# Ledger of designs, part 34: VHH binders against F-actin-capping protein subunit alpha

Target 1, 308 residues: F-actin-capping protein subunit alpha, of Arabidopsis thaliana (Mouse-ear cress) (o82631)
Amino acid sequence: MADEEDELLETELSYDQKKEIAKWFFLNAPAGEINYVAKDLKAVLSDEEVYNEAAMEAFPVYNKTHMICLEMPSGAGDVIVSSYSEINENEYLDPRTAQVAIVDHVKQICTKVRPANDEELPSLYIEEYRYALDAEIQRYVSESYPKGMSAVNCVKGKDNEGPGSDFELVVIITAMRLSPQNFCNGSWRSVWNIDFQDESQVLDIKGKLQVGAHYFEEGNVELDAKKDFQDSTIFQSADDCAIAIANIIRHHETEYLASLEVAYSKLPDNTFKDLRRKLPVTRTLFPWQNTLQFSLTREVEKELGLGK
Short names: E, the ipSAE of ESMFold2; O, the ipSAE of OpenDDE; V2, 0.75 times the mean of E and O plus 0.25 times the DockQ between their complexes.

## First folded at step 18 (VHH; framework vhh_8h63_2)

Design g3 (from o3 with K107Q; at its last look DockQ between E and O 0.50; V2 from the best seeds 0.54)
Fold by OpenDDE, look of step 18:
Structure g3 (fold): chain B 308 residues (1-308), chain A 125 residues (1-125)
Amino acid sequence: as target 1 above (308 residues)
Amino acid sequence: ELQLVESGGGLVQAGGSLTVSCAASGFTFSSYAMGWSRQAPGKERELVATITSGGSTYYADTVKGRFTISRDNAKNTLYLQMNSLKPEDTAMYYCAASSPLWRILEQGRSEYDYWGQGTQVTVSG
């Protein structure tokens, strides 16, 4: 009975399949770890074209999603890369300094900086509110998030020259903790949309908070917590609005962090074992091990069908 | 900028008492966990006492019953009351702070995020 060694014809993945897999790895990289993934993918993917295309497509999405912070050249400050600051695919506005950063997404660097055009900036009326809010948020962030960054962008109604129309400001707060020496990386991201409603004289405030962490000392454990908030306050002067909004943000974020601390203190050790990402192709758990010590090469090879 | 400034150190006789203080600024003090660590010459830094944002306290076995950590959130000040001091307590005492976010993210993998410059406590036998 000839054991028909079913030569599972390892069907070589197509170009498109490889690209999609690569993109998936990029997009699902933990906060601050995309370059490690990139290194491993580049090593495993024998096709530079596939790698480049995947990177070009994935990095912009990743960068904006993770709201990475980039240093602008010549000490011009930092810019948060996000959809809320985006002028175009490679240009991002820092409203605080009224500069536009030109970004190489794949390299994750600001290559150039230019002054913002008048058309890219909010009106004086809107800027009054934005500026006031930015000041309060900066204070809050500095006190609450070590090495945290924030920006306040106008996303609607930037051309309003005075009262009579609605406008929307977005507060983004980001803080990362990269501690590879402790085998963990983590991030905080919060987005607060503030809808200034002129007719109702109400501010509608919506917050989206996200906490992420990757633990990779003895395995791959990911924390991904999200929470949405809604609140409101009255439409007042720029300064009063700023104070009120900042207080609302502070309140909700502080409470959320406190709740998380309590929640995690109650988690048994085994609970962390279940917090694993599944690979799209094999649907197996991907062991995100120590990116510094553990090469993802084997896993990537496996996923790409290259290791056989 | 976050700052921790210790004070109150000095020379004290064995069996004596001393209170060291830490003035905190540049962060929301009430939300942070605070602690004292000490480092004797030639020895590793060791945790002495911790107080959570909620007011729970923890002590090293070597100081339990003798030392008391407390905080005044209104004054942004951390205290360490040290009683029944021993020569072995001689060390540089450091004030330390841990942010809520980092505590969550690191899950105990790091002790503290920020440290003061320290205050010297010397106990003479």
Scores: ipSAE 0.618, ipTM 0.808, lowest interface PAE 0.8, mean pLDDT 88
Fold by ESMFold2, look of step 18:
Structure g3 (fold): chain B 308 residues (1-308), chain A 125 residues (1-125)
Amino acid sequence: as target 1 above (308 residues)
Amino acid sequence: ELQLVESGGGLVQAGGSLTVSCAASGFTFSSYAMGWSRQAPGKERELVATITSGGSTYYADTVKGRFTISRDNAKNTLYLQMNSLKPEDTAMYYCAASSPLWRILEQGRSEYDYWGQGTQVTVSG
């Protein structure tokens, strides 16, 4: 069944205005829901070229910011799509397997894999640190995040052949659960930048945590909570660094989850039911640029900010 | 590695008692909600008992008053004490755990994330 587009809205807006509005809707889709938005936009936009161009521009950005996980062909496991693993717009390194995933962003699939070449991989010196950290992070994630995924990428200094220069590793942790039966979709994304400083012999550790939830039982309620962390430890062997970094990450993320639980317990018992946006009883003009939704982000961020 | 390992199953006479245990490793046990479910041959798995991280308990009507769930956070062990056993209690008993993240975000509606391999309890009449 093919539906006719909304001819009135298409007529009143320029090509570029329609494209930018469509991109806005794609980029603001809740975690895991961009294809729902795509279906709605396809039904409303009668100009297929506007839709195609908007999707081609938005999906790569959405996929990287949400760090989506894609299954690689033939038992290779999953790759995380991120700016930290990006070789080019359509190719993403999986450092654990030394493979490069070729991605179709709009379809959200990995179409092919190829072996990484030597220039795309870190030196043996850097790999010692990356591998040790990857092992400790996988252990932590398996304990803490059901179906969670992780990756450790070198983002600076990958060609260092030994001590003498700084390098930087980035830890990515992602977990997502789509629970339409419970009218809830949730996501966890954390990114930890570890700057291995040669002169000072210190690791400078910065973390960014992001928790998303979309509640759609008789309305739409959305959470997008963010928290930054700063820490440090001494520069030691690869194994000792890996243990120390993983312990720091576990400490901060565990404390954050405890504070999130406290923040949720302080919400009124019926917050999600009483504060939801409801459908109007009368059809009105389609409000392409005037979207209203309740956001828990500011309220939860206030609670979390006071806890630190 | 996260593991849930049940033990203590066996054969008991109707009216008797049995305790099954679940040894947990690889996660912060005290922060997880835990539970026991059972599955008899040819039947669907059913919830038996749950215990929250704070110690609050819930029981299926079919076992209420006869079964007691408890946890020992120092030993990372979950228990199910089963008294006044009936032949209808014959089943494979499974330990289950629910992570804090999804428990919080899904407002307590989260299904269990991890399951043990089960321990057989057989009650003869």
Scores: ipSAE 0.495, ipTM 0.712, lowest interface PAE 1.5, mean pLDDT 83
ESMFold2 (binder alone), look of step 18: mean pLDDT 80; pTM 0.806

Design g4 (from o4 with S56D K107A; at its last look DockQ between E and O 0.63; V2 from the best seeds 0.00; counts 0 for: pae E 2.1 > 2)
Fold by OpenDDE, look of step 18:
Structure g4 (fold): chain B 308 residues (1-308), chain A 124 residues (1-124)
Amino acid sequence: as target 1 above (308 residues)
Amino acid sequence: ELQLVESGGGLVQAGGSLTVSCAASGFTFSSYAMGWSRQAPGKERELVATITSGGDTYYADTVKGRFTISRDNAKNTLYLQMNSLKPEDTAMYYCAASSPLWRIIEAGREYDYWGQGTQVTVSG
């Protein structure tokens, strides 16, 4: 009875497959942990070219999605990397300081700063509203999110020189808590789109909130909570709008955090039971139950078929 | 900037009472859980009392029944009423604050922000 050792021909992954897997790992890295993933991938991937290509493609997406904050050179302040601040692939506007940061995405650094061009900035009319809102949001963020950062960008109607046309401002708030020494990392991200409608004299406000937390001391536990909000207020003066918008944001975010806290307090009983992560290629659940220590390397090795 | 400033510490005789206060600024006080910790010389810092944003209170066993934590959100002030003080209560008392977000991210770990402390000395 010839034990047909089904030599499961470990089908070597193609270049493209490896790249896609690598990209997936980068893109799905928890907040603040992409460099850990990078290190592991670099160690596991025997192909530097695959790694580099994957990184080049994934990091920009990751950085914008996670709204990472970068320090600008020479004390020029911080810039939030996001689609809302993006001038081009490597340049991001800080509307507060009217500067443009040049970003190396893979290194996650601002390499250079330049003044924004007039064309890159909103009109005086829009700036009044943006500035007012920014001031209120900064105050809010400082009080609510220690070490949080915010920006207010105009994404539509920046050239409006006065009333008569719609414009849109986007408030972005980001706060990260990186505590690898405590085996936890987390982030808060909120995006608020404010549509200033001139005809209706209404502000349409849409919010997207995301909270992420990763616990990796005795396993791999991830919190990924998202919630959308909609609200509205009347179109008023710049200052009044700013106050109203900030209050709306404060209200929704505070309530959401409170709800999360309550929910989280109830998690201890069930959370550890469902420590399952879907793997990129097989979409199979990785049984984390038996792994006392989260190892991205092991996961990558497994996905890449490198685990011998 | 978040600031916690303790006051009210001092020398008190055993069996006496003392109230320490913490003035908070630079954050939304009402949204934070607040607490008192103390550290005696040569000992580790220990949690004494906690009050949640919702007003729930928790006490260490060593102080239960003797100490009362309270807060005035309108004044952004945290209080610790200490009764029946013992020499063992001698310590630097620290005001502490924990943000909702950090509590979520850190899975309920201890306080994120601390004051400079106020010294409480109980003379036997």
Scores: ipSAE 0.536, ipTM 0.753, lowest interface PAE 0.8, mean pLDDT 87
Fold by ESMFold2, look of step 18:
Formats: structure tokens, C-alpha cells, sequence
Structure g4 (fold): chain B 308 residues (1-308), chain A 124 residues (1-124)
């Protein structure tokens, strides 16, 4: 077994195999660390074409998954890159300013903005609900997440001109902190889907919360905690819905964070080792040099599916 | 709109008592851990007392038994009752707040927000 891995040490991987391995490293980079992964991959991976293609394929997925925030030029504020704001591969709507950000995913910058077209924006009817909710969510986020960011997008039914049809809004909340002085990088992402049901006059609310952390002190450990919620409220005016939805979000997120604080502050010493059992934690190691030498190891093959 | 405003400082005789308070606004007070720190001229800022969102307290050894931290979530107000005051307690007292998320992730290593402070002066 050890002999088999040594014999394959000098086996050349195909172009496509190298690309898929590089993409795996990009997509598994901790929040805020993809550019460190990129630097290491450039140094290790000799073929520029493989690197460029892997980056072009991975960065858009990474950026949307992590809901990165990019500053728009000319003081227009920030846009959140997500599947919910996506117009096309390189264009993302900021509904708050009615602008579309044109992004370079690999460089992680917003290069230009343009005004959104009317068909890219929700109707005035839906905009009343989106705007009211956005205001309440901004207030909540400013109170709860230092330097946190939020957006409210219409993802379904944007052309509805009035009562009679369903529509869906999505609330995105994101916060990230790179804290090298404390040997920790952390992230929060929450997504709340609010399905406005006309016939039942009920809002169906589903939340997905994710806490990520990467710890460098005393080791190299990743935490990835996730929690789902379901709730509902009555369909009311735009202002009343906004207040009710924001209160529901505040309740669930506050309760979840309180539960995590209790669990963390009361854990015994070996916390990193025991934490894996109590929370969904992925221990990720970055053996950049060894990755190219582990081309047929059982762990890499199993996770990447390169050889069944 | 985020604010921490301390009040209640002043001059007090050694052995006396004083209560300082901190009015908080612009954040979800009940979810934040709160604390008091102090800084005397020429010295480093030191943590005096903390209180978690759930009401658990911690005190620095230099003030344990003499100071009591408390919070009123309905009024968004943090208190520090200081008894048996000594000249060494003379300092600017700062209210501080730690958000739930970063307190958990960074293990309480940083406070996110600070007030402007209230001066407490203890005369011999």
C-alpha cells in the first residue's frame, strides 16, 4: 500500500485531473482565504492554463457560496454576490440602489456598475414589501452584526402587479472578520426565504444559518456549523410584514447564537477534538505540496471521485 | 446610532461608594455581553468586570468583593456599583460591548464597542 503510493509519486496527472484537484482546493478554501489558496496553487502548479481554467470555474462558485461583498465604484455602496442577486455569470443586482454590479470573479472586484433595467427589478407592488423589509433588516443587522451586510432580493413573482399571485423574497445576512492577531478567521451567513402565499394569506419562512471559523492557534482547525429553521406569520401590509419577518429572524438567530455560546463556554479542555462530535465540523488540512503527491490516495480519490 | 454613554462618575472620598451606569442604544442589548474597563493615567486599560447576556459575572481580582456589575435589559442599561473605594480605583471607566457572533468565534478576545468613559476620582 505504501509502495503503491510511492510508485505513483511521479505519475503525471492529466490536464483535467489537475484542474479538478485545483478546483477542489479553491472551493474548499475557508471564508476569506481563497486568495491564499490561489497564491499557493500558482507556486505549486506549473501549468498556467490549468490554473487559469480552474480559477475561472471555481471563483464564481466560491464567491456566490460565500456571498462575498464587493465595493461598487463611485460611492454606490456594496453588492452581495449570490445566486439570488445573479443576473448572469458576471452581473449581480443590488436591489437597494437599483444598480447592477459587473464583477471580475477571479480578481474579486466590481469593475463597473450600470442602472438596472425595469425587467430586472420587481414591480412597484412587490417593491413596497421588499423596501420595507430591507429597512427593518438593515436596522437588525446594524444592531447584531458589527460591519455586517444585508440584502433583500425578489426571487420569484417579481412581475406581480398586485394581490392574486405568490411572490418570494430572500433575505441575505453576511459578516466576515479576518483576525490574524487572534489566529482566527470567521464568517456568518444566513439566508431567509419568505414565500408570500396569496391564497392562504400566510408567509412561509425558511432560514439557513451557517457559522464558519478557521483557527490557526495550537493547530489548524475549521469549524462549520449549520442550522435550519422553519416559521410562518400572517400576510399583512408591507410595513407589518417587514416588522414581523425581522422579529422572526432576530428571534431565531439570537436564540441560535445563545445556544452556541452556552455550548462553547461550558466545553472542557479538548474542545477542538470533542467539537467535531457535537457540531458539524470539517477538519481541513492544507498540505499544498503533498496534494500533488497524493494523486491516488483513498481520501482524495473518494472526495473528488477521480477513480471511484 | 450605536452608542454607549457612561454617567455617574465623580469625586468620592476613600472608603466611599459610587455607581456608574452606561446607557446603550443602537444594538440588541439583551444579546450582548457587557463589561467595564478602566484606565488610569500612564497605565494600561484593564478589565474590571463583565456580565454575559445570561447574567453570569466575572470580576478582576483587584475589585472582587467590592464591585458589583449588573444589567437591566428592559432599560438597556449597564451598572457598576463600586464600594470601599480606594485611591487606586481612580481612573476613566469605560463601558464595553461584545456582539454574540464574534464573542463566540473569537472566544471573547475583543470587545466590539466602547463608550467615551466617565471619570472616577477617589481622594485620600
Amino acid sequence: as target 1 above (308 residues)
Amino acid sequence: ELQLVESGGGLVQAGGSLTVSCAASGFTFSSYAMGWSRQAPGKERELVATITSGGDTYYADTVKGRFTISRDNAKNTLYLQMNSLKPEDTAMYYCAASSPLWRIIEAGREYDYWGQGTQVTVSG
Scores: ipSAE 0.438, ipTM 0.702, lowest interface PAE 2.1, mean pLDDT 82
ESMFold2 (binder alone), look of step 18: mean pLDDT 81; pTM 0.816

Design g5 (from g3 with S31T G35A S56D; at its last fold request DockQ between E and O 0.52; V2 from the best seeds 0.62)
Fold by OpenDDE, fold request of step 22:
Structure g5 (fold): chain B 308 residues (1-308), chain A 125 residues (1-125)
Amino acid sequence: as target 1 above (308 residues)
Amino acid sequence: ELQLVESGGGLVQAGGSLTVSCAASGFTFSTYAMAWSRQAPGKERELVATITSGGDTYYADTVKGRFTISRDNAKNTLYLQMNSLKPEDTAMYYCAASSPLWRILEQGRSEYDYWGQGTQVTVSG
């Protein structure tokens, strides 16, 4: 009875396979948690080259997708890293301050800041609309989203010197709630594309809202809610457009949040109650880092076939 | 900047009434859930009353029937009417606010995002 030692030839993953898996983990990291994933991956992959390459490829995508906010050097303010503000792979425009942030994506830091050149900025005509909208959106965000950030970028028609051509502004809003002490991290992201149509004298407004939350006290629960909206208003003065757009955004976002609150309240007590800390929240500094790390490490090991 | 400023505290005799107020600024008051908490000397902070953005109210058993939480969205003001006050009601009373987003994200893990400085209520027996 030949004990066929099924040498489960642990087919060693190829370099490319490892890289792709690593990239997947980076890209699917919850908001604000990519560095935890990075730490775990670095420990598990035991291949610095694979890690570095995966990180270099994934971090830029992650950073833009999650619209991370970075502090610019010398008190120049914060910049939102997004595809809408992207000049190139490492440079992002802050139209509010007319500065360009140079970003190290892997380190998630702004390493340098420079003034934007004239070609990188919108025309005076476009800037009038952008500025007005930015002001209203800032007010809205400050009132609605604690620690929220926003930016308004021109993505089309930035060189329009006056009426007669269409242009597009994009409003991006991001708000994160990092509460590792409560084993919860969450984020709000909204992107509003406003198409200013000169011929029709209509603003076509499209919104994409996303709420993400990661709960990791008694497991790994990720919530990802998305909603798209479409609306329109008339093309008016810069100030009037700004007010109208902000009101539309406020309306839809407020309603969406309200709907989510209702939806979540209806979820069986067992699913979320188990995630609710029994009041009173005992201030015990839970080593949340260890819990998250353990879970991610296990998952990474599993996916990489490194689990013994 | 979000601000909550409590007022109306003071000394009151047992059986008396007092109304404390919280002036809110720097946020869309009407969309926030609001609450009153209190902390007595040597005791933990306790939730006294809550009011949702929709106007639904909840009370601690210790104050139910005696206290009334209300809000005036036009004035960005939260109120707590306290009747039939007892010495055990003596505490620092705090106003608290919770944003819609954070309520959704935290799912009750954290009660409130913002707190006022408090107003002292002392009930003499």
Scores: ipSAE 0.777, ipTM 0.898, lowest interface PAE 0.6, mean pLDDT 89
Fold by ESMFold2, look of step 18:
Structure g5 (fold): chain B 308 residues (1-308), chain A 125 residues (1-125)
Amino acid sequence: as target 1 above (308 residues)
Amino acid sequence: ELQLVESGGGLVQAGGSLTVSCAASGFTFSTYAMAWSRQAPGKERELVATITSGGDTYYADTVKGRFTISRDNAKNTLYLQMNSLKPEDTAMYYCAASSPLWRILEQGRSEYDYWGQGTQVTVSG
């Protein structure tokens, strides 16, 4: 008969180690793909408590980092889940509608909305700037990013009652497209911090852009490109500031897209260009879920060797 | 409001010529890739010609040498010059546009994001 001690000589990861590894996979899922990672993890994890705890800890971070868009009930539009809109872990302000979205992070749904409290909204003075900018950004996004989403949040100085103190607005622009027929998932995220400086009468503008793509036709290739921007303009009326800021954002993002196109054209023909081909007539279509499962298996092998 | 409005369709004799136009508004026309597609009764939609933001063109074999796609970025207008028309060219002609972001990321395999309502071209004889 086998000795119980001989049967226990094999190394087994602890509950906490399994949880942290699962969280790592959730947090590193490509944009729009966390639920496929979840499906794969359920298939390989034996302990549902480990899975549930890892998901509850990871999804809020993932959702804010990717600034996911959730449809609000009653056709009120969408809310962007971000650190800039966060009231608490499960509540996110939509300043455009003055509503607070209550979010189930693991299910990635907005379960209900409530009116925002006065304390959660900017003053009328700040709101004039926020509203004007939001209108110009919505126009820009509608022209440039099909089905793109945007938000403008006040992150500093929301209670200012008039001129005399600095305030800060943040512009968020997101767009995502899952294209299983092309075996490509793509994402765009840009965040622009606008510091309205009262003493200098200057707007200090800082932008951060992240563009992602996951190509999975007959292999896995990922793009994760980032770019920082800095610019400035004069402090003007709410309407004039909105126009100037939107023009600055349009200029930088358009210039970046032109540069990205040039960079793509200089890649070897077999890197990205072959991923455009259609499947042969007689070849069985590979569901992109199967491609994702292959990638996850490779990733798990890498993680088992890490010293933590 | 984003719009693609085709015009210039009509009845034309076989062997004749016709130009259709597409007036664009509500997006940054100069940065978009543009296309003409057509759909004959009972047939699937067919891509006829494309033109990139930089002016590079592509033509379907069925129209190559007879049709010319062009764009005027100053007027936000796309054109299709159709020469040596045949009865087989009879179709509803649609203008289409593809955004820069998705065209780049999808490696030119992008679906067109916007479509016009079309202009009818009928070739007799």
Scores: ipSAE 0.556, ipTM 0.741, lowest interface PAE 1.4, mean pLDDT 83
ESMFold2 (binder alone), look of step 18: mean pLDDT 81; pTM 0.810
OpenDDE, look of step 18: ipSAE 0.734; ipTM 0.879
ESMFold2, fold request of step 22: ipSAE 0.515, 0.533, 0.446; ipTM 0.712, 0.734, 0.688
ESMFold2 (binder alone), fold request of step 22: mean pLDDT 81, 81, 81; pTM 0.812, 0.812, 0.810
OpenDDE, fold request of step 22: ipSAE 0.767, 0.770; ipTM 0.895, 0.896

## First folded at step 19 (VHH; framework vhh_8h63_2)

Design i1 (from j1 with S56D; at its last fold request DockQ between E and O 0.56; V2 from the best seeds 0.68)
Fold by OpenDDE, fold request of step 22:
Structure i1 (fold): chain B 308 residues (1-308), chain A 124 residues (1-124)
Amino acid sequence: as target 1 above (308 residues)
Amino acid sequence: ELQLVESGGGLVQAGGSLTVSCAASGFTFSSYAMGWSRQAPGKERELVATITSGGDTYYADTVKGRFTISRDNAKNTLYLQMNSLKPEDTAMYYCAASSPLWRIIEQGREYDYWGQGTQVTVSG
């Protein structure tokens, strides 16, 4: 009885397949944990070229999506890496200090800083509104989010020299905390698009909020809650607009967090402990997309067919 | 700048009463959960009482029925009324604040801000 050792032709994944898998893991890394994923991938991937290419492609996307904050050299402050501040693939504008950060995405560091040129900055007219809003948002963030960061970028109409045309400002707020002692990492991201409509004299305000948490005490549970808001206010002076916008943002974010707190309070005490455990995919008690990320290493090995 | 400043501590006889206060500034007080912790000499810091932004209160078993935590949002002030004080209540009392976001994520395990404390001594 010839035990035909079915040589499971371990169909060696193609280079492209490996790269795509690696990219997927990078892109789906929890907030603040991409370097852990990187370490695991590097250990599992036997191909340095695949790793490097995957990293080069994924890190920029990840960094912008997660709005990572980087310290600029020589005490120049911090910059938020986002699509809203992006000048090019490696350069990001800090409108507050009128500086451009040169970013190594894979290393997640600001390598250099340069002054922004006039073309990269908004007009004086737009800057008045941006500056006012930035000041109010900074105050709000400092009062609401410990170690939170914010930026206000002009994404449309930056060259408007006065009234008569629409322009758009984007407020980004980010907060992240790694709490290994509590076996959890958390993040907050909010993006507020403010459309200043000159003809209608209305500000159209749209917000996207996201709360992320990764619990890894007895399992691997990722929570991702998102909420969209829409609001409006009247087009006024720069200062008045700033106050109004900040109040709207404060209102919605505060209410959202309050709602989440209530939702969590209704959970049995043991539920939180259980949430830290492998929750069956089916118990989505919360509009949280619970992606059970198993041990990245095991998953990577499995996906790459490297599991002995 | 965020500040928590405790006051009202002192020496009190056993069975007496004392109210300690915490003046808060630099954050949206009304949105934060506030708490009191205490640390006795040679002992670990222990949570005494917590009050949520909604006004719900929680107490340690050791102080339940004797202590009352309250807040005045208009004054950005947290209070702890301590009645029927015992020598065992002798400790440095600390005011603490927890932000809405991290309270949710960390399930109330961590406070974000702490005061310098006020000393309460109960003489037997």
Scores: ipSAE 0.807, ipTM 0.900, lowest interface PAE 0.6, mean pLDDT 89
Fold by ESMFold2, look of step 19:
Structure i1 (fold): chain B 308 residues (1-308), chain A 124 residues (1-124)
Amino acid sequence: as target 1 above (308 residues)
Amino acid sequence: ELQLVESGGGLVQAGGSLTVSCAASGFTFSSYAMGWSRQAPGKERELVATITSGGDTYYADTVKGRFTISRDNAKNTLYLQMNSLKPEDTAMYYCAASSPLWRIIEQGREYDYWGQGTQVTVSG
């Protein structure tokens, strides 16, 4: 009866709350799946302006953290979008070709290229080291990561014209495979910072590896495995440094992959059915206006970081 | 430049033996899992045998006890010794390779590289 009817508690999300929720979903999309998240968010969000603002804020961060590869126009090859290649928000250096890619982050395309200015490139002295390392890394990646991509960027000291001062190179290795026919998508990302220290004549090498996988055969299961490394070698000629650095990288990445294989082999046979869903990836539903069930509302807010 | 090149196929009488081999280049052979698959006319490709980087082997029930897979990491070569051949073993035999990363992530559901195949024909 109307006399016994309790007042329905209605919860509304503000424009800013909806935007932050949308950004969270974008930024937590599995590697290679942000556009599926975008499609789902468009279907759920009624306010096109909320969606557009969230996408404009999230895609640049997503693209750089995932180090996405974009094909450059006219067969110029690929550029890797990263903080290490960034000239400004929409321009990214490809050091191998000395081209700067102009990027539309939300569309995830390279719209055009321009030649890099001299100030955007390392000195000829540093380029000798960068070029030699790039060659060794390309060989390693081609042997070890099917369809893998790599880049070597100078991130500090690019103006050094000869021995006498420090510089830093960063090696980026990325590989991605979308296999919906096998109900899995996977990614590899590694970043190696090599600090060439002139005074000590030592290279300080720091690596960060990240393996991502999303399994959706009988549920949604995600892997996000990370590992850090520290190593060093002596400061040698450009060619000798390149060989030593590549050998160090190959050693650590091979050892890590062997460890990952052991970890996988020790999983219980029913592990994937026992893993809880981490993220809705391709079909996302948000209870934007009428979360009438407390347990559902609390779970959604908890997943989105809105509840206490 | 990566490639897998099979050889050693041919015509064999039923009950006979044949060895096919696969020469590999352009990847770290010792780290990859390797395998043989076959495709008979009008049929889908089927897995025949695999061998891990550590030397562990697997065989399809239809060939178990008759076929032996092996690898020589020093020569970057994969082998399949086929004994007691039957007419139903007639097929194009393909060499395949799976990288450590994708073998782990995809749990062996895909191979990264395939050869062009070598024909084995068993008369009977």
Scores: ipSAE 0.677, ipTM 0.822, lowest interface PAE 1.0, mean pLDDT 83
ESMFold2 (binder alone), look of step 19: mean pLDDT 81; pTM 0.816
OpenDDE, look of step 19: ipSAE 0.537; ipTM 0.786
ESMFold2, fold request of step 22: ipSAE 0.616, 0.587, 0.622; ipTM 0.792, 0.778, 0.790
ESMFold2 (binder alone), fold request of step 22: mean pLDDT 81, 81, 81; pTM 0.809, 0.814, 0.810
OpenDDE, fold request of step 22: ipSAE 0.791, 0.793; ipTM 0.890, 0.892

